VHH binders against NAD-dependent protein deacetylase sir-2.4 (sir-2.4). Designs and how they scored, part 37

Target 1, 292 residues: NAD-dependent protein deacetylase sir-2.4 (sir-2.4), of Caenorhabditis elegans (q95q89)
Amino acid sequence: MTSVYESLLSDYPDKGVIGKPEIRDTETEIIEKLRTLYNHFVQAKQTGKPIFVLIGAGVSTGSKLPDFRGKQGVWTLQAEGKHAEGVDFQVARPGVSHKSILALHKAGYIKTIITQNVDGLDRKVGIPVEDLIEVHGNLFLEVCQSCFSEYVREEIVMSVGLCPTGRNCEGNKRTGRSCRGKLRDATLDWDTEISLNHLDRIRKAWKQTSHLLCIGTSLEIIPMGSLPLDAKSKGIKTTTINYQETAHEKIVETAIHADVKLILYSLCNALGVNVDLGDDLPDEVPIPLKIS
Short names: E, the ipSAE of ESMFold2; O, the ipSAE of OpenDDE; V2, 0.75 times the mean of E and O plus 0.25 times the DockQ between their complexes.

## First folded at step 17 (VHH; framework vhh_7qbe_3)

Design y1 (from x6 with Y103F; at its last look DockQ between E and O 0.92; V2 from the best seeds 0.83)
Fold by OpenDDE, look of step 17:
Structure y1 (fold): chain B 292 residues (1-292), chain A 122 residues (1-122)
Amino acid sequence: as target 1 above (292 residues)
Amino acid sequence: QLQLVESGGGLVQAGGSLRLSCTASGPVYAMGWFRQGPGKEREFVAAISYSGGRTYYADSVKGRFTISRDNAKNTLYLQMNSLKSEDTAVYYCAADYIGFSDFTSPEEYDYWGKGTRVTVSS
């Protein structure tokens, strides 16, 4: 079904840099970099300025969804005439990464989360929608064009580009009258502009940000890919967590090249933040941070 | 860190045309043109989103000016036709990495060029 999303999108020649080699930091490097990140989280809590989080497909790889630009990514393999492997979006579940992010949010370290993913897992894990910005949309979401009510569907909405789905709104207007509005899909196509509302929300949250954390994203898609540049200009430091080198490697304070779930879970552990894993078990033992 | 460099300004006769360019040192989401005439406040001229799907124009330039961009070149353009004496101003390029809802507000733009002077003679 990963192929379904791909099939819904229009043809677009510029999908960014694909197929970059994966880099893996040593354990020592990871510990040092994680310490730096840890300190930012501590400071965020102390100052009351939360961490601003941008997430990409790398967060959902633990949920057995393919990323887009990795070696086994959707776009990478497509360029090779191949199809990425993964579970269907419909059966995908939030993983350790999502749960860790949620835990950090609940603990007050993170406030606003921008997701570039359309898999709906961020919402599904329980991140409050008021703090979640799905900038590229959500494959499981329909939105009323009249009252803007949102409907989370069990199945993928089989259109992108904010097109009518043929379904009607079942909501009531503030006046008590039935809305009867038309529903549209909530996923962007390549030529679809991001919501102005989302931009405003981003800007509002950005004013209160102490640190930018980019997780599992290649940072290739504008405008979100430019957040590190904006951060730098504003004196906000940035941490990236991704196996691949990003275009912003030289400008960010810390680039962690390791498994996203490992780093996030380790961070939670170091901060004393409990992660509700449910039935999920981490594949690896958290990296202990020695606080000297 | 972002650099914006305007070019294309000059002297032109009323009714004439001029094309301004603004080159950014990198990709930005929102770009726009503002102008400041003699003894006037800086005013919005035109703005464009990354994909070009959103364009905005001041009423005073609608139908005469066209804003466009080439993202491969990180360049913003302003085609100015049917120029009037009232169009005489220093034209400034503005940009923002992330974007915002109000493209007409100068306060929303974080980066500015040094400007290029356009003089329309009668």
Scores: ipSAE 0.884, ipTM 0.950, lowest interface PAE 0.5, mean pLDDT 93
Fold by ESMFold2, look of step 17:
Structure y1 (fold): chain B 292 residues (1-292), chain A 122 residues (1-122)
Amino acid sequence: as target 1 above (292 residues)
Amino acid sequence: QLQLVESGGGLVQAGGSLRLSCTASGPVYAMGWFRQGPGKEREFVAAISYSGGRTYYADSVKGRFTISRDNAKNTLYLQMNSLKSEDTAVYYCAADYIGFSDFTSPEEYDYWGKGTRVTVSS
């Protein structure tokens, strides 16, 4: 469960701004803002410079996982002496938002997807690992410290901070000899630095983008939370989709305060992008808004 | 537009100490100090990540200089002890919002201050 993950983290006194009021755009405001976002997607396809996507916990609330800083978020409720509600990580399934993001990726509108989430749902929905950067890691993953083989587990790995798990690598070296490397968890603690490899991958992808789309994140965690500032300095426009004000509300081109799955699904519909919803949805399929 | 403003430079006697500061107009992941002496190329001095979990020093300053940062103030510091005449240079603050694997390369940093002059005399 979400509270188990929270209990694995070291104490971190500065959790940023929590518990901000939700803003709900009117339908007219949403349609206007969505039209602007739609135009960026059309331009990205025409120019071959894809949308750069940053995902936070708000993408997974439709999968019945709480966020952290929202009204019902883990840290907001802890500050009020309460506990967040949600399902166990093992039963959480990708929702309409994850499937919409995958569809936009398949259609060639987005290439690199950066997720701050550790829930593994972006990988589970089928986003190719080569285009997915799990900057804070993945609770279902163990990695060999010697050969870097990845092991995807059915249950969460009960360790954070890139520490040995007590298991050994089951792979073999090219010579046929056993690797015998020690496995580590793959999830950052508060004081664990983002890997240099992840930073280099992000930097390379960042230089090729036409638009920054931040979905379900308060933009409070550095370095990813500072991307809108870098975008502004470089003439890259930013759209946010978040019920609460983000840290960069006043500098982004478009701040959409609405349900993430409504916006993403409506965008797919307007672009003519088919979303393969399947049978195992944890949430309801929204009625798409019409923007033309 | 990110602004980096250095301060704390001046004239100091050899063996003395000086503390440089650099205030950023926003929260940046990577920050570093570079310096350029007369007729020399700009060279790396020290760098630090946002959390401070990554710190780097040029060999020529290890043990004498200490880099630190105060993220509440968006301010980078360089404590310079046991100063030598060869430390005479303009000291530049550099920063990047995202970061990279090579903190010592000036080409990696997108944002630069105008510099503060340090002169070490006998």
Scores: ipSAE 0.744, ipTM 0.895, lowest interface PAE 0.8, mean pLDDT 89
ESMFold2 (binder alone), look of step 17: mean pLDDT 84; pTM 0.863
ESMFold2, look of step 18: ipSAE 0.727; ipTM 0.881
ESMFold2 (binder alone), look of step 18: mean pLDDT 84; pTM 0.861
OpenDDE, look of step 18: ipSAE 0.883; ipTM 0.949

Design y2 (from x6 with A30V; at its last look DockQ between E and O 0.74; V2 from the best seeds 0.74)
Fold by OpenDDE, look of step 17:
Structure y2 (fold): chain B 292 residues (1-292), chain A 122 residues (1-122)
Amino acid sequence: as target 1 above (292 residues)
Amino acid sequence: QLQLVESGGGLVQAGGSLRLSCTASGPVYVMGWFRQGPGKEREFVAAISYSGGRTYYADSVKGRFTISRDNAKNTLYLQMNSLKSEDTAVYYCAADYIGFSDYTSPEEYDYWGKGTRVTVSS
């Protein structure tokens, strides 16, 4: 039922470049690039300036959700009159990638995380909401239009575009009175503007950033896709982790073309950061980094 | 790295119209116009979000100026009607990749054009 999200969105012709070929770095290349990234994390810890993270659908592919613009992506296949395969959003669970990001956050390397995903997995894995910016929304979230209370639902909210859901807020006002505000969905449609609050949070965090890490995103959607450009202008280096070449390959310091979960888990391992995998097993052995 | 190039400035009579353009070297999320008149501080004129869903105007230009953009061309426009002598200024294009809530604050804009001069004669 991964097509549910697609079905909720309005028609939009400009979905960015789709279906780019996947590139895979050699092991040697991965090690070198990972070393560079490792150094940025070490420096972040030393300087007290955290890594700023942008997340895309590639992070959730390990959770058996399709990406959007990959070879088997939702938009790619849609253009071919096909449907992407994957698990239902409702049964999806955080994977190794999410857990690694959480671990790095807990360890103090990462502070602010921007997610372009609407699958709710970033929140579900346990990333604190104060450090999580769901710029495109969350399919499982309702928000009160009066008191702005948030409700995480077990099932997908079957509307997008910040529309009323027909449910009422069950929260209490500061006065102790029942809010009874109207709830709306929390997922953007194509024509829905990003929250101004989210933008301000991004800008605030951006001032304290030592490095930009873009994970599992094609960087095709504005404004988040332009973060690498802004980073460059501000003297912030950027690392991308994605199988596909991005439009910013020439401007980023490092473009890693490998499995997101492998890179993140390997990074955690190299940094001595324990990842709570629970019942999950890594698909691959972490790449050993020789630190010279 | 982002370049903003303004055009369309010139001499116009009071009551006349002028259309300014600003071309960005790439896509940006927020674009706006500021102006600086003789002996005055730079002031907010108008701003527009990426989708055009959010537009803001200074009170002094409301009803006379219209801001718009063409994202396919990475171009910002300012249609200025019913021009007044007090509209005489250098008009600057401003842009930001990410966006923010306060569109009227010049400090929020990270990129600026060199400006185009508008002179309104009596």
Scores: ipSAE 0.886, ipTM 0.950, lowest interface PAE 0.5, mean pLDDT 93
Fold by ESMFold2, look of step 17:
Structure y2 (fold): chain B 292 residues (1-292), chain A 122 residues (1-122)
Amino acid sequence: as target 1 above (292 residues)
Amino acid sequence: QLQLVESGGGLVQAGGSLRLSCTASGPVYVMGWFRQGPGKEREFVAAISYSGGRTYYADSVKGRFTISRDNAKNTLYLQMNSLKSEDTAVYYCAADYIGFSDYTSPEEYDYWGKGTRVTVSS
């Protein structure tokens, strides 16, 4: 099975490093690193300078979507002449990781959440759009090229690169007449620039940030993958949570090599933050680690 | 610690051409060229985004200079044609990891090369 999203992208030969071995921290190492992260969360709340969160495909593997560069990732398996296993985007649902991130946001620890994912799960879990930047777009969106109204679809939009979809806007002009502008997809191709509006929102949030938390990403995609480099030059410390070594392993303060949902759920538990898991969960709830 | 190394400067006759290069030690989203004459502030010349989809030129060089980049080599280029004596300056490479700069303001670039001298003779 090949990801429909991957099939829509143009060919791009420089996908960064793929297929790195997984690293598994011991429980003692995880607890030690989690204490360091916990302290950043406590400090963020006390000072009012929130955690800046960058999300990659590793957050959605609990929702049964493959990542790209992991051992079972779409690009890793393509390089081996194989295809990745998983559900399609229409049936994917938010998992423990998404719900934990929402809980940390509701509790006031996280403000701005940047997702590189186009799976729409960060919206579906309930992160408010004003605090969410879908920097590479969203496969479930169409946008009017004339009035910029957004249309959230039940099925993925079958194009990328901000191209016309063939549908027309159904909104109204100030005169009361139909807009009839042409709709486009809302998802970047490899050569499509991140919108200046997204970059401006990120820049403003970045100035107020106390700590960078990168979750489930290899940090290989420019420009968001370079945030740890910019953070280091500005005295902002970074934590990564990823099974594989990231592109910036040697410059971050803390690299946690463990299951994303275990770390996030354990962090919520340590902070006294309730996670609303609901009844319809695609993954298993982990037993939280105690960090005292 | 990002490093930028310019090359390709030299002496050229008016009406001639030069190609400047700048190699970065790692990938960056925005790269640009600035220049500085004696006793003057650095002035904007040209800038380009990672994909090349956004390019900007100072009015004084538009139509004569072409900015480009090769991301596989982390290298920025400036093709300078129809050179004039007014183009004489030290040319500096500048970079921004994320693209938060407005492209044209030198104070918004955090990383700079040492420069390469271009002298245009009459």
Scores: ipSAE 0.591, ipTM 0.808, lowest interface PAE 1.3, mean pLDDT 88
ESMFold2 (binder alone), look of step 17: mean pLDDT 85; pTM 0.874

Design y3 (from v3 with S54K; at its last look DockQ between E and O 0.90; V2 from the best seeds 0.80)
Fold by OpenDDE, look of step 17:
Structure y3 (fold): chain B 292 residues (1-292), chain A 122 residues (1-122)
Amino acid sequence: as target 1 above (292 residues)
Amino acid sequence: QLQLVESGGGLVQAGGSLRLSCTASGPVYAMGWFRQGPGKEREFVAAISYSGGKTYYADSVKGRFTISRDNAKNTLYLQMNSLKSEDTAVYYCAADYIGFSDYTSPEEYDYWGKGTRVTVSS
């Protein structure tokens, strides 16, 4: 069913660079890089300027959803005439990565989270919507075209491109009257532009950012893929966490090539931030950081 | 780090046409044209969304100017027809990596070209 999303999208020839080799840092390298990231989080807390987080599909791989441009990614395999494997979007649950991000948010290190994922897991894990920007949409959302009420559905909405779904709004207008507006899907197609509201929210948050953290994203899709460039120009340092080398590898301060959940969970542990894992168990032991 | 290079400016007679180009050193999301005439403040001319699906024009240039872009070339264009003496100005290309809702506001654009001079003679 992971192929359902793919099937909903229009044909698009330029899906970015796909199938890059995975790089894995040594433990020593990971520790050093994690220390650098740790320091940024400490500084963020001290200064009151939060970390700005950009999320990609790599965050949801731990939830058994495929990424798009990885070795086993949706686009990568599609190019080979194959289909990516994974669980259905409907049964996917937030994983250690999502829970770690939430924990860091609750602890005040992170404020604004931009997600490029349409899987709805960021919302499901409990990230407040006021701090969550789903720039590419959410497969589980319908939005009223009149009052802009949002409806989270149990099943994926089987359209993209902000098209009418045929359902009507059940909300009430401020006047107490029934809205009766028409609902649309909330997922972008390739030619669908990002919400202007989302852009403004991003820019507002960007002004208060101490550090850019890009997690599980290839940074191939504009405009979010260009954030590291903007960061550099503004004197904001960037950390990436991804197995694959990104196009911005040379301009970012730190490129961590390791498992996203390991790094995030280790970071939480180092910061003394408790992660509510629920029934989830980490696959790996957190990397201990020695604070000199 | 982002470079914006304008070209195509020059001297043209009233009623004539000119095409400006702006080449960005890389992909940018928001792009627009501004101009500053002699003794005037910088003013909005035109802007275009990333997909090109949305265009914005100042009232003074509507129907005469056409903005377009080629994302494959990272290039912004401004076709200027029926030029008037009042169009005499230095034209600036503006860009932003992230984008915003108000394309007419110069404050929203973080990156600017050096400008190209357009002179319309009577």
Scores: ipSAE 0.874, ipTM 0.944, lowest interface PAE 0.5, mean pLDDT 93
Fold by ESMFold2, look of step 17:
Structure y3 (fold): chain B 292 residues (1-292), chain A 122 residues (1-122)
Amino acid sequence: as target 1 above (292 residues)
Amino acid sequence: QLQLVESGGGLVQAGGSLRLSCTASGPVYAMGWFRQGPGKEREFVAAISYSGGKTYYADSVKGRFTISRDNAKNTLYLQMNSLKSEDTAVYYCAADYIGFSDYTSPEEYDYWGKGTRVTVSS
């Protein structure tokens, strides 16, 4: 099995560090680190300064999508002459991690969420688009080049790099006349710059932020991988949740090397936040850790 | 802590050329050049997108200055040709980890070098 998304991307020589060993914190280490994170969530509520979240591919492995740099990741296996396994983007569904993040958002702990993922699962789970920054785009979107209306498709858009798709906008202008603009894909290629609007939104989010939480990312891709450095310069502490060592292990307050869904679900449980799991989960609900 | 170190300044005759460099101690997304002349406010000179695909120049330097960057070396360059006495200034490298839309505003950049002096003699 191969990722259609990876096949659409142009060649890029600098994929950063891939194939690092997974680290497993002991249960004692996990509980201690989770207590520290829990305290930041409690403080965020008390001060009215929410948690700023960055998510990567590790949030979607419970949805059976491969990551890129992990032991079974697309780039790691390619370097070994192998193919990554997983489901198609088309059929992937939000898992326990996505639903836990949504629950923390609904409870007022999280406001701004940046996703590096293009799988569309952060929208599908119900995170409001006004609080979601899809910095690398979304494979299920087309955008009108003239009026910027967004079209959420049922099927993956088979183009990247903000290129015309061959479809036309069916919306109206402010005057009420037909738009007729050309639609483009909404997903970055390697050489495509991040939207300046997205960068401005990220910059503004820092002003209201008490803590940075980076979930399921190795922090290797610029500029999102530099968020912990930016946080440190602003006196804002960072927690990471990632099996592999990240690029910023030495500068973050807490690096949790454990299963993302276990940590997030346990955090929700400790905070008394109900996670609406629904009936159609792609992964199993973990037994939450007690951090009392 | 992120550090920016400029080099390449000096004394040059009008009409001459200089190449400035700025090396960052780590990866940065937004980078630009500013300058402050004698008795003047700090002003925008040039900026370049992370990919290098978009460049921005103050009107006073368009066609004479060329900005470039080498992301593998975390280094920003400014090639300055056809120098005028009005180009005499301390040139500052500015950077940010994330970036923003208004590259021309010095208030948007969180990190600054100490500057490198360029003196253009008649």
Scores: ipSAE 0.658, ipTM 0.854, lowest interface PAE 1.2, mean pLDDT 88
ESMFold2 (binder alone), look of step 17: mean pLDDT 84; pTM 0.866

Design y4 (from x6 with D102E; at its last look DockQ between E and O 0.83; V2 from the best seeds 0.80)
Fold by OpenDDE, look of step 17:
Structure y4 (fold): chain B 292 residues (1-292), chain A 122 residues (1-122)
Amino acid sequence: as target 1 above (292 residues)
Amino acid sequence: QLQLVESGGGLVQAGGSLRLSCTASGPVYAMGWFRQGPGKEREFVAAISYSGGRTYYADSVKGRFTISRDNAKNTLYLQMNSLKSEDTAVYYCAADYIGFSEYTSPEEYDYWGKGTRVTVSS
């Protein structure tokens, strides 16, 4: 039911560049690029400045959710009058990519994670909400308009644009009184502005960043798509992991064109970071690349 | 790397109107206008969010100035009506790639234009 999210959004003509060809680096190229990334992580640990991570739909493809602008992406296929294949958002589970990111976070390499995904998997995998910025929202989240309490639902909230859902807050005010506030959805529509709170959190974290890592994102959506430009101006190096060429290929230090899952898991392995795979099937775990 | 180029400044009589433009070399999320008059500190004039849904104005220009933007052209505008001698200043365009909540704070903007001079004669 990947189509549900699409159906909730307003019509919007400018969805960025869609359907770019996928590029695949050679193993040799991947190893070299991964080594460079590895060094940034080591340096981050040494300096105490964490890696800043931006993630897109490419992180969730391993969870059988389609991306948006890939060859089989939602927008790409929509333009062709087709529907993207994938599992229902409700049954999607965090994959190796999410678990790797979590592991790196727990190990202290990553602090702040910005997700452009609305699938709720970042939160579901266990990334602390204080370090997670869901800039485009979360399809499973309702927020109280009075006390700002958050409710994670089992089912998709069937509205976007920060609209009232018709449900009431069940929380208590600081005064001990029932809030009784009205709940709204937490997913942005195309014309919905990013939360000012999210922007401030981004800015705060950005000041402490040693490296920008963009994973599984085409970097087509503003403002997050402009992070590499901002990074460059601030002397922060950027690594991208995506099969497709991004608009920032010439300005980033490293553009890895490979499977996100493979790269992240290999990185964890190289760093000696244990990834809790839980109930993931063995075939879902890529063989790590040897980078040392 | 981001370039901001202001235009539209000039000499205008009190009570007159002027429209400033600022063209960015690429898409930016937050944009605003600041000005610095003779012997004065740089001060906030107006700011606008990406979608235009959020606008901010200094009290001194409220009701007279209108900020707008065209994202397709990466251009910021400032329509200045009912100009006063006190509006005489160099007007600077400011921008930020990512955005923030404090639109009136100049320190939040990472990129600045060179400015365009507005002179209002009595």
Scores: ipSAE 0.857, ipTM 0.938, lowest interface PAE 0.5, mean pLDDT 92
Fold by ESMFold2, look of step 17:
Structure y4 (fold): chain B 292 residues (1-292), chain A 122 residues (1-122)
Amino acid sequence: as target 1 above (292 residues)
Amino acid sequence: QLQLVESGGGLVQAGGSLRLSCTASGPVYAMGWFRQGPGKEREFVAAISYSGGRTYYADSVKGRFTISRDNAKNTLYLQMNSLKSEDTAVYYCAADYIGFSEYTSPEEYDYWGKGTRVTVSS
């Protein structure tokens, strides 16, 4: 149902580079790269400078949602005259990757998690809203234009660009009278600016970080896609986890080309972090790699 | 390493106009203009949001200066009309990859150009 979201967006010609070949690191390469990432996690905990985490659509492919630019991604297949396969947004459930990220958060290795995804799965897995920045919004939210109350829906909101949905706020004003404000969608269109509150929260977290970790993103969309450039100028090392080459492949310290859930779950295992997988997973639990 | 290059400064008579440009070597999100006059501290002039939908001006330049940007060229502009002697300063381009709400605070901008001198003669 990523195709439905894409159909709501206005026309925009610059979608970045689409359809790059997938790369698969050998097991030896994965283990070496994962050791480097593991060391950054240990140092982050010891120094109190958390890992800055940026999430893209590749984190949700285990939840059976297609990405955009991958081999089976929405924009790649559209360019070939085809349709992406996947489940409906409202039946998608958090997978091993989301649960691993939550576990790393609970264990104190990461604090602020920035997601470019609008699928609502980072909130649904249980990442506290105070530590989650849905920088492009959330398809399951409506927001009151008057009092800014959030309404979490069971169905996706069929609008983007912060437009009125036709529904009204059900809350009360400070005086006790009904608010009656108009609700809007909570998802950005291509030309919609990121909120100043989100930008301030992102920048505050960015100033306190020791390492940039980009998970399942091609790094094609600004401002978040430019973070590796800022990191390089500031001496902050970057790790990417993505099957495809990203926009900043040549400047990052470590580019891991492997299954996101394998890397994250193996990292948790190596750190002694328990991942609460529950009973209702959409994907298979990987056998963790040993990195000692 | 991000580079900001200003141009368009020069000598102009009071009441005249100048247009400043600043080209960034990378895709910056926040951009603004600051200036430093003789014997003064650096002060805010103008800033513009990424889309151009929000603009901010110091009171001393409102109605006379217009800020704009061209994101395809990574370029920031400042059209300065009705120039006064008190506008004499070195004008600096400032930028950031992320952005923030405190556009008037120079401490929030991580990247700065070398400046371009504007001299307004009486």
Scores: ipSAE 0.731, ipTM 0.885, lowest interface PAE 0.8, mean pLDDT 89
ESMFold2 (binder alone), look of step 17: mean pLDDT 86; pTM 0.883

